# Designs tried in a protein design chat: VHH binders against p49116. Part 285

Target 1, 238 residues: p49116
Amino acid sequence: EGPLLSDTHVTFKLTMPSPMPEYLNVHYICESASRLLFLSMHWARSIPAFQALGQDCNTSLVRACWNELFTLGLAQCAQVMSLSTILAAIVNHLQNSIQEDKLSGDRIKQVMEHIWKLQEFCNSMAKLDIDGYEYAYLKAIVLFSPDHPGLTSTSQIEKFQEKAQMELQDYVQKTYSEDTYRLARILVRLPALRLMSSNITEELFFTGLIGNVSIDSIIPYILKMETAEYNGQITGAS

## First folded at step 20 (VHH)

Design pa77 (framework vhh_7n9e_1)
Fold by ESMFold2-Fast, scan of step 20:
Structure pa77 (fold): chain B 238 residues (1-238), chain A 119 residues (1-119)
Amino acid sequence: as target 1 above (238 residues)
Amino acid sequence: DVQLVESGGGLVQAGGSLRLSCAASGFRFSEYGMYWGRQAPGKGREWVSGISGDSSYTAYADSVEGRFTISRDNAKNTLYLQMNNLKPEDTALYYCATYEYSGRPEDHWGQGTQVTVSS
């Protein structure tokens, strides 16, 4: 077998809705997040190892890890998204909602804690200066997680995760040979992704979705999209 | 219209071999992973094996690892399953599957081909 990921899988280019509005609104945030979500799903579906696992397994893996992939994507694309500006706008909106008693104090606390965890994660990744190869392998490690409930043939998933881990190790050791502890510093960041609630991510970034449609419910449809349709979603072209 | 047509099944004695084929049409075959599944009498479906669109990766259920080999011929839009060292517990209806070019949340499955292993 060849490498788990090719140079094609390292390329991860988000095209933002243009231009950024003077005042951020739910529509702009949701469209930006949706483009990142589609880009992440298209990235996962293009991996040969992922394709080999079958549709039911693919759907289960992505439904279990989409929030981790999305958060890694937010960190990787933070500059192109102006993520700090988006998060600041969300925080401002939430603080105004507290004063107007529109949301419960407990809910606001949960959402604010999520935003702080997200900011801490993105800041730690920026401080480590994670490169495109490292992001690709981190995404592969979270995608091929064999420990989610209900998965079939977890031994194959574990094999692909271990291959991702080995290839990341080889890359880091060769590229950052003088930084003995770099891999450990990178990997210790991953558990934080599982502490972030997918429900709160959905509330923060996907509030513009019509109705009560959850990300879980649309993942099977996204994974079955044609390549041209994915390209349309990630560039905004029809 | 997506169509999958399985063939190659039959009756074989334990320790024997069979090669199954799946002829696919109606979609861009090389862009999609392909899969073999099976359903034993009175039981639910079981995933057997999968292969990436470009053939660079394969995966197998633990029960068939080392005995079965999945392959494909993208020029002929055909998926194969080479089954060696067959066991009575491999007796099942075998079917191939892929993604359908539609918004439906299920694999497209063919009619199937029956494999019966006697001892």
Scores: ipSAE 0.592, ipTM 0.820, lowest interface PAE 1.4, mean pLDDT 85

Design pa78 (framework vhh_7n9e_1)
Fold by ESMFold2-Fast, scan of step 20:
Structure pa78 (fold): chain B 238 residues (1-238), chain A 119 residues (1-119)
Amino acid sequence: as target 1 above (238 residues)
Amino acid sequence: DVQLVESGGGLVQAGGSLRLSCAASGFRFSEYGMYWGRQAPGKGREWVSGISGDSSYTAYADSVEGRFTISRDNAKNTLYLQMNNLKPEDTALYYCATYEYSGRPEDVWGQGTQVTVSS
């Protein structure tokens, strides 16, 4: 009937913990990442098409794609987060861990490769100068992925994904009419998101906050939070 | 305290129609998605249809697509399911449900209304 996303869903504003410490620590990185994760889940839950699919489907979709949504959010909010500074701090910590023999070389290699993939993705998005509307629809395409195992309502999910693709196409063709291949360049970047390990994302950004509790296990609780609780997590206010 | 009360079930012949209603109370109805589920004798619960809080979006299980229509009246805190071209396979106890927030780990389900479709 109407558009899949409203102007409210295009707006994506991350509020960072304040003040930024002189030396980055695990707590600051974790809090920043958590705010982005909660903002991303609040964004998803506010979409009428997402609401229509029901609790079990919503939980399954977000569990399957949270890392992709989070990574798109990192790219979109890279300047607000000073993401390059955060990643540099993580790299310095890893290099110190090698020097002190605290972590295996294989583990460090996996984490470094993940950081390089993340940097490559964010740089690609920055080079294309992806706007807020494009980010919103890319997130919607990722969210409404019908190909994850165990999903119910796969035909409806596919319909919503196709609607997201169609609306993105209409926007890009209208707004960037001179760049015939812009949409193709944007969409070709999405498969890289599925190559990013959610386990390594948890280790980089959420270590020290959740202990033995995985992101996967907390997703149902986050999705069921009252609107005021979401707002508290997004802004750090309770 | 969320309460959901279903009504409108009954016995109908194959090819017939029924309209189910769900009266909701105890929460801000228009802010939450609502859905219909069903449980056939000897089977687990099956999701049937869902609708967004603002009614702008609906979704349906493949088995009911084109035959059932979900709707809501936010002024009356009421959810509806219009069921057309009913089949014996649609025989089930029909429940309405919503997300219950405030840290609850489960959907809030009503007690149900029985739909029986004879061959």
Scores: ipSAE 0.575, ipTM 0.826, lowest interface PAE 1.6, mean pLDDT 86

Design pa79 (framework vhh_7n9e_1)
Fold by ESMFold2-Fast, scan of step 20:
Structure pa79 (fold): chain B 238 residues (1-238), chain A 119 residues (1-119)
Amino acid sequence: as target 1 above (238 residues)
Amino acid sequence: DVQLVESGGGLVQAGGSLRLSCAASGFRFSEYGMYWGRQAPGKGREWVSGISGDSSYTAYADSVEGRFTISRDNAKNTLYLQMNNLKPEDTALYYCATYEYSGRPEDPWGQGTQVTVSS
């Protein structure tokens, strides 16, 4: 078979809502996060290997890894999103909630630890200067994870993950030939993604848009959207 | 309105061959992955094979690897499953599906095509 990813799969262009409000609010943050989520789902569905696995397997994979894909997307699009500004606004909102006794100390600790882990992850990726090809392959490695419970066709998923790892290795060795340990530095960052809570991600980024509906419950519907509907969600057009 | 119409099933002897077809309409066929699933009486659904929209990737269940070949003709909006060296355990109702439609009996678009393999 040909390569797992083509140049079209390296392209990952987030279109931010405009105009940006003078003061960030929950709705702007949720709209921005939703566009990134839809872009990530559209990216995954466009991969030929992903398409071949079938609906039940594809849905299960994305339900299991959406938070990891989303977090990689946050890191990749941090500058476009002004992610530091969004995180500062979230922290400000949390501090106001603390002052009004709306959150317990344990909950505040969990949320702040999540934000610090997210910032550390994004900073590490920025420090490594991860390029578009590297992000595409890291997302593919995360997407084709055969070790989530409840998955079917795990042998096929493992094959596609291994192919992603091999193609990433080939790319890094050719492009960064003088940096012998670059691939190792990149890959050791991935386990941290699994330590981040999807529930906390939902609370931080999706509170104003989704209400009480979980992301994993809507994923099957997102994956079934026509291409025009994805384009509408990604660009904000109806 | 998405429609998937399966055909090509029948009764065959063990070791025989069948070619299944799925005629698709109501969506941009070449943009979607397609797959074949099956369900034997008293058993759950089993994924059999899948193919990418551009045909560059295919995948197979371990039980059919090397015996079945999935293909598609995007000009004709048709999905195929070439089934060789059929075994009695391949006896099932076969469905085609995409993200827009699952091909299960409870879905409105596909009724499946029956494959029966005798010893």
Scores: ipSAE 0.526, ipTM 0.789, lowest interface PAE 1.6, mean pLDDT 85

Design pa8 (framework vhh_7n9e_1)
Fold by ESMFold2-Fast, scan of step 20:
Structure pa8 (fold): chain B 238 residues (1-238), chain A 119 residues (1-119)
Amino acid sequence: as target 1 above (238 residues)
Amino acid sequence: DVQLVESGGGLVQAGGSLRLSCAASGFRFSEYGMYWGRQAPGKGREWVSGISGDSSYTAYADSVEGRFTISRDNAKNTLYLQMNNLKPEDTALYYCAVYEYSGRPEDYWGQGTQVTVSS
């Protein structure tokens, strides 16, 4: 039996749009976020175990977990993205929306709470110094989640998730042998991902991209893109 | 452009075996995952098994695991399903499919080959 993930699945390199504008704007934020989303979808599609599942199952898994994958990607790429600067720009934009009476006070509170949860998650991952192998396996664990409603291949998905958990455990025990509780500290961070709203993530990062359709609605199309098209979206090259 | 042609179906008694084949053309066969699905009369299409492009991973529906084996010959552009210990409830039209990377959400499915298992 081969490993669930190869070394190629550990490599996760985000190429930011260039040049950076003097003042961050919605277009730059959406372009940056979309590159991360496409990188995450391409990563998932490249896993042989994922390829072995049928199209309906693959689409359902990604539609259920894209926000979790995206948030893990934000944490992993926080430094490359200057995520703190992007979040500050989003907060500034929200303050302008308050000024223009564009959003209700309750909605602004929900969005700000989401930003604080996101910051807390990213900070906790940074403090744990999560490495590339650990991120790859955490993404695999959330991708192969057998507990989403409507899945038809639950036992097979559970098998792949257990394999991801086992391989993460083996990696952590080998690499961080001195830190007996490291795996537990990492795994207890995962439930927080499910508490973050995909609708709010769409509003914060993708408002310039998707108009009247959700990310959920476009995922089937993204997953079926040719490899060259993925590479173009990920790097900004044609 | 994509063509999938299934063969190997037929009548078989319970406990018997059949080997289905799917001849594929019009795409780079080894780069795509392939699947077998089935549809019994009056029922929706059920996913049966899948295999990665490089054959390193396979997956099976609970109803067929341990009895069916999916495989592929990338040199011959052919997908196979070895069906052992067949049961009357395995009676269905069997389709092969490819998750073609075409920018459309739909899979490409073949026309199917009929498998009938008598008690």
Scores: ipSAE 0.587, ipTM 0.835, lowest interface PAE 1.3, mean pLDDT 86

Design pa80 (framework vhh_7n9e_1)
Fold by ESMFold2-Fast, scan of step 20:
Structure pa80 (fold): chain B 238 residues (1-238), chain A 119 residues (1-119)
Amino acid sequence: as target 1 above (238 residues)
Amino acid sequence: DVQLVESGGGLVQAGGSLRLSCAASGFRFSEYGMYWGRQAPGKGREWVSGISGDSSYTAYADSVEGRFTISRDNAKNTLYLQMNNLKPEDTALYYCATYEYSGRPEDLWGQGTQVTVSS
């Protein structure tokens, strides 16, 4: 059957909008986030095991895990995105919203807590110095999650997840042979992804894209895009 | 103009075999995953099997695992489903689809091909 992921699937290169504006704005943040989301969706669609599952299953898997994939992508691409600068700009905007009485203090508290959890996650991944192969397999593990409600073909999805876990273990043991507990330290980070609110992620990063429509609603359309259109979105040439 | 045309269905006795074909046109066939679905009388659509563009991966519904084999011939733009040890429960309209068109109305897959398993 061959390996679940090839070197092609390890490559994950985000192309940022150019030029970066002098002052960050909602448009730049939303375009940057959209490029990462589209790159993540195109990455998932390129996996042969994913292609072998029916489109209804593919759509259900991505709808269930897009926030986890996006958050892993934020951590992986944090340097390219200057994520700390983007998060600082979002925090500044939220603080101004309190001062201008545009949002409730309770809502701001919820959003700030989400930002701090996101920062903590990205910092932990940076501290562990997660490499491209490790990120690819972590994304595969969350993509092929058999435990989401409403899934069909759960036995096949579980088989693909187990293969991802096995290949990650083989990679880590071979590449980081002297660090006996590295895999455990990496895997224990994954449950935190499921505690991240997809609704708050949408508000922080995608308000310029989705308007009054959810990411869940657009996922089927993104997955059905032709390869050329996907490439246009991830390079900004569309 | 993407078109998918299913063929090979018919009436067969329980325990028998059939081979279905799907002729594809209008897209770069080898670049896309393909799958077979079915709809039994009075029931919703059920995914049956899928195959990656390069044939390196296949997947099957639990109900058909070990009895059905999906394959493709990229040079002929054709998808196949070999069905063995057919059961009355396999009676359904069988249709093929690709990821770019599987969420569209069933009419996009043409009329499908009817499989009826007696007794």
Scores: ipSAE 0.560, ipTM 0.817, lowest interface PAE 1.7, mean pLDDT 85

Design pa81 (framework vhh_7n9e_1)
Fold by ESMFold2-Fast, scan of step 20:
Structure pa81 (fold): chain B 238 residues (1-238), chain A 119 residues (1-119)
Amino acid sequence: as target 1 above (238 residues)
Amino acid sequence: DVQLVESGGGLVQAGGSLRLSCAASGFRFSEYGMYWGRQAPGKGREWVSGISGDSSYTAYADSVEGRFTISRDNAKNTLYLQMNNLKPEDTALYYCATYEYSGRPEDIWGQGTQVTVSS
């Protein structure tokens, strides 16, 4: 059995909608986020180990972890996306919202706390200067999580997660040989991903979706797209 | 128009072996993962084994690991399942399937081939 990920799986290139509008709007943010989501789904689907698990397991894994994959993608593509500018625009919009209902005020507080957690996560990854290989294997560790409820083939999923962990360790030890504790610093960042609400991520980044459908409900359709259709979605091409 | 046609099933005694085949057409076979599923009488469908498009990775249900081997021949657009040390609980209709297809939310399954293991 070869390595879990090939060079093609380390490459993760987001193409942003152009041009960026002078004033950010929900449609630009949603299109940008959708491209990242499609890129992330296409990345997962292209992994040979993922392909081997079968459709029900594949769909269950992605439905369980899409928010974690998306958040890692936001951190990895933060510069390309101008994520800080997008988050600042969202914060400004929330701060300028006038809510009379106390329940709506509590929701705004929850959303602001989520944004702060997201910023902290992205800042921690930036400070660690996580490279493309490290991001690819962190995404693989998250994808092949055997501990989500309802999964079948948990022994195989655990095997693939352990292989991802071993290959990440080998890479970090060779590439960052002088930094003995780098791997530990990277891995302790992962639990924070599970504390971030997928519902709040949808509210922040996917409000512009037609039909107001949940990401969970569209995941099976996205995973079943042919490669050419993914390329169209992630580049905006026909 | 995708078509999957299974063959190779039959009646076999416990401890015996069978080799199943699945002839695929209508899609770029080598670009898609393939898997075998089964459904015993009165039971739901169970995933049995899967293989990546390039054959570099395989996976198995715990119940069949060590006894079954999945393989494919991309030049012939054919998927195989070698079943060894068969047990009565392996009795089921065995299906060939692919996990991905454009524009359709439905699974692409064949008609199946029956495997019956006598005690």
Scores: ipSAE 0.589, ipTM 0.829, lowest interface PAE 1.4, mean pLDDT 85

Design pa82 (framework vhh_7n9e_1)
Fold by ESMFold2-Fast, scan of step 20:
Structure pa82 (fold): chain B 238 residues (1-238), chain A 120 residues (1-120)
Amino acid sequence: as target 1 above (238 residues)
Amino acid sequence: DVQLVESGGGLVQAGGSLRLSCAASGFRFSEYGMYWGRQAPGKGREWVSGISGDSSYTAYADSVEGRFTISRDNAKNTLYLQMNNLKPEDTALYYCATYEYSGGRPEDYWGQGTQVTVSS
């Protein structure tokens, strides 16, 4: 078979809402995050290996890993999103909530720990100068994770993950031939993605979603969208 | 209005072959992955094989790998499953699906399927 990913799967371009407000608000943050989520889902849906798996498997994989894909997307798109500014605004809001006794200290601690883990992850990826090809294959490794509960096609998923790992290895060894340990430095960053709570990610970035709709509940609908509908969501076209 | 019509099933002896077809209409066939699933008597639905819209990638359940071959003809909006070296445990109702396949519930299938019976 050909490669797991084609050149088109390396391209990952986030279009931000415009105009950027003078002061960050919940609506802008939620819209920006939603565009990244839809871009990530569209990316996954376009992979031939992913398409070849049954719809139940596709839905289960994305439900299990959307937070990991989203976090990799945040790291990859950190500059275009001005992620550091968004996180600073969230931290300011949390500090004000502490002063006003609006949230429990335990909850604030959990959210702050999540933000610190996210910042550490994004900073480590930036320091490693992860390129677009590497991001595409890291996302593929995360997407084709055979170890989530409830999966029925685990052996096939494992084969696709191993293929992703092998193709990433071949790329890194050829492109960064002088850096013998680059692949190891990249791969040891991945376990941190599973330590980040999807519930806290949802609270931080998807506050203001209509009707308290969970990301988990909308995933099957997003995956069934026509390509034109994905493009509309990604660009924010009316 | 998506329509999928399966055909090609029948009775065969163990070790025999069958070729199933699925005629698709009502959607942009080449843009969607297509799947074959089956349901044996007294069993739940089992995913059998899948193929990407452009035919560049295929996937198979472990139980059929090496024996079955999935393919498609996008010009004819038709999906195929070539089944070789059939075993009695391959006896099932076979149905094709795309993103409308919910995978777990017989009531979610919107076609009739085609019956494959393999005698020992």
Scores: ipSAE 0.355, ipTM 0.709, lowest interface PAE 3.0, mean pLDDT 84

Design pa83 (framework vhh_7n9e_1)
Fold by ESMFold2-Fast, scan of step 20:
Structure pa83 (fold): chain B 238 residues (1-238), chain A 120 residues (1-120)
Amino acid sequence: as target 1 above (238 residues)
Amino acid sequence: DVQLVESGGGLVQAGGSLRLSCAASGFRFSEYGMYWGRQAPGKGREWVSGISGDSSYTAYADSVEGRFTISRDNAKNTLYLQMNNLKPEDTALYYCATYEYSGSRPEDYWGQGTQVTVSS
């Protein structure tokens, strides 16, 4: 077997909707998030190890980890997305909802705690100056998680996760040779991804686009999309 | 459009070997992952092994790892499964499949299968 990831898997270029509105709205946020989700799913599909596991396993892995992949993508693309501006707009909307008595205080508290966890995660990744290779391997570690309930082929998934960890270690050791503890600082950030609710992520970023359909429901369809269909859907040209 | 035709099954004694083949047509074979599955009498379908389109990666069910080897010849549009140290529990109808075809269901691109019977 060759390396788990090639240079093509390090390339992760998000194209934002154009033109950017003068004031952020739900449609722009949802379209931006959908583009990132589609890019993340296409990225996963391009990995030969992922292809080898088969459709049922692939679907189960992505259903279990899409929120973690999406959150890593938000951190990686935070600057191109102007994520801080998007989150500020969401916070402003929530504060207005409290004043208008449109949402319960308990719900708003849950959503605000989620936003703070997300901001903390993105800030820590930015502070560590995580590069494209490191993001690719972190996404691979998350994707090949053998510990989710209902998975088959857990031994193979664990093997691929270990290979991702070993290749990340090799990369960091060679590229950042003077920083002995960099890998440990990076890896300790990953558990925080599982503290973030996929339901709240869905409501914040996808409600305006998917309506009453859950991300879990559409994942199998996204995974089967050809690149042309994928690009056509995110550009609205198809 | 997509056609998958398995061959190479038969009767073999425990500890023996068989090599299965799957002839594929109707799609860009090298661009898609390929899979072997099996179904024993009275049981559901079980995934056995998978291989990436470029052959760089393979995966196996725990029950067959170390005994079976999946491979492919993209120039011939053919998938193979080398089965060694066969056990009675390996008795099943073996079929090949692909699912990375837009708009398809996995079962729509499964072959008719080739029977493998392992005597104790």
Scores: ipSAE 0.505, ipTM 0.805, lowest interface PAE 2.1, mean pLDDT 84

Design pa84 (framework vhh_7n9e_1)
Fold by ESMFold2-Fast, scan of step 20:
Structure pa84 (fold): chain B 238 residues (1-238), chain A 120 residues (1-120)
Amino acid sequence: as target 1 above (238 residues)
Amino acid sequence: DVQLVESGGGLVQAGGSLRLSCAASGFRFSEYGMYWGRQAPGKGREWVSGISGDSSYTAYADSVEGRFTISRDNAKNTLYLQMNNLKPEDTALYYCATYEYSGRYPEDYWGQGTQVTVSS
C-alpha cells in the first residue's frame, strides 16, 4: 500500500472571510473559525484510509478529535487568521465584561487560562517552525487515535496511527537529519491538545455563528457535504 | 438514483469460503467509498469492511480481520467480499453500502442484502 498521505493532503489553505470588518466582532471570529473547521473536516474526508473506515467510524473519530484538529489548524493558520489579533480582541472583551459585572470572575479565569494554553501551544509550534508535512502528519496522528471511548475497529485505527507516526519519523529524519531530537520535541506537544476544553473552544470561536447547536451535533452533516458546499459555507454566503 | 444489488450468499460449513458481489449503478462508483455491513437476527447493522474509491486503502472490523478481503472493480462498478475461514458467528444478512450527495442533504444507500448462513 502507498503512503498514508499524499502531497495533496499536505496542502492546507484557509480562505478568510472578505471583507475584513473594521473592528473584530464575534460573527467574524465565528465565521473564520467555521471556515477552519470545515477545511479540517474536508481534509480528513480526503484521506483514503479515513474513507475506508466508513461513515460511522469517521463520525466517531472526528467527534472525538475535532478540538485537537481545530487547535492544530489554528497553530498552522495563525498568520493567515491573524490569530494573535483575534485572541487579543477576545481578551479585551473578557476584561470589559469583568469591569461591567456581566460574567463571573471564576468563569473568566477558566476562559483566560484556556486562551493562555492556546497561545502557548501556537507559540511553541511557531518556535519549532513546524512545516506543512509535519502538520499534516500530526493531524493524522490525532485523527487516527484509537484510545477515545466508544470507538469501534480500534485495531485498524491504531495501525493507521502507527503508519502516520512512521511516515512522520521518516520525513523528519530525512529533512532535519542534523537535529536528532526534533521529532521528540514535536511529539511532546501533542498531549497539550487533549487538555484543552472543547466546550470552551465552542464558546470562544463558534457561538456567534452556530447559535446553540454543538459542534458534536453538526459533525455528521459537515463530513457528508460536497466540496462545493464547504466552499459556499466558507465564503459566508447564506 | 443509486442502486446496490448484492449476490453470492448461501449456506456453507464452518471453515468454508464464500465470495459476495455488489453491483452498483447510478453514481460515479470510483469516486466513493464502498462498504460491507451485516445484520444478524435481532441485532442492528454492523460495519464489516470498507474500501476507498481508488482501492488504495481497506479497513476491517476486528472480528473479520485476516479472514475477509474487500476489493472492487471500478470498470465493472462491482464491489467484492472474499470470506475465508467462516464461523457460525458470521451468519447474517450482508449488505453493500455507500453514501452519495445527490442534493443539498447527503444520503446513505444500502442494498437489500444477501443471506450468509454458516453451519457447524
Scores: ipSAE 0.538, ipTM 0.819, lowest interface PAE 1.8, mean pLDDT 85

Design pa85 (framework vhh_7n9e_1)
Fold by ESMFold2-Fast, scan of step 20:
Structure pa85 (fold): chain B 238 residues (1-238), chain A 118 residues (1-118)
Amino acid sequence: as target 1 above (238 residues)
Amino acid sequence: DVQLVESGGGLVQAGGSLRLSCAASGFRFSEYGMYWGRQAPGKGREWVSGISGDSSYTAYADSVEGRFTISRDNAKNTLYLQMNNLKPEDTALYYCATYEYGRPEDYWGQGTQVTVSS
């Protein structure tokens, strides 16, 4: 069998809504996040190994890991999104909500801790200068996670995850040959992704999209979209 | 409209072989992953094997790994399942399947019966 990922899977280009509003609002944040989510789903669907697992497995894998994929995408696209500006606007809104007594202190603390973890993760990835190939393989490692409950193809999923790990190792060894510990530094960042709540991610980034449903409930429909529909969502053209 | 028609099932002795075929029409066959599933009497549907549109990747359930081989002929719009060293536990109705992008519904064939005598 060939490599798990091709050069087409390394290309991950987010197109932001334009123009950026003078003041950030829920609509702009939601549209930006939705484009990233759809780009991430389209990326996963394009992987031949993913296609071979079948629809039920595909749906289960993405439902289990969408928040990890989305967070990796936020880190990878932090500059083009001006993510620091978005997070600062959210923090400012939360501080105002405390003063106006509109949200409980416990809820605000949970959300602030999530934002701090997200900032810490993105800063660590930026400091490591993670490249496009490394991001692609990290996304593949989290996508092909065999340890989520309810999976029926766990041995095959584990083989694909191991292949992703092996190909990442080969890439890092060739490209960063003088940095013996780079792979270890990259891989120890991954457990932090599972500590971030998908419910808080939904509240921060997807309020305008999901309404009264969760992201994982709409994933089966997103994965079945035609390529033109994905392109429309990614660019805002349809 | 998507149509899937399975064939090649039958009665075979334990240790024997069968080759199943699935004739597909109504969609761009080479662009979609294809799958074989099965349902034994009194049991739920079990995924058996899958293959990418370009044939570069295949996947198998643990129960059939090493015994079954999935393949496809994109020029003929046909999916195959070569089944070797068949066991009585392989007795089931075998379905081929795909999903059409832009639709929430899956497409499943009517199935072909495989019965393995002990």
Scores: ipSAE 0.564, ipTM 0.825, lowest interface PAE 1.6, mean pLDDT 86

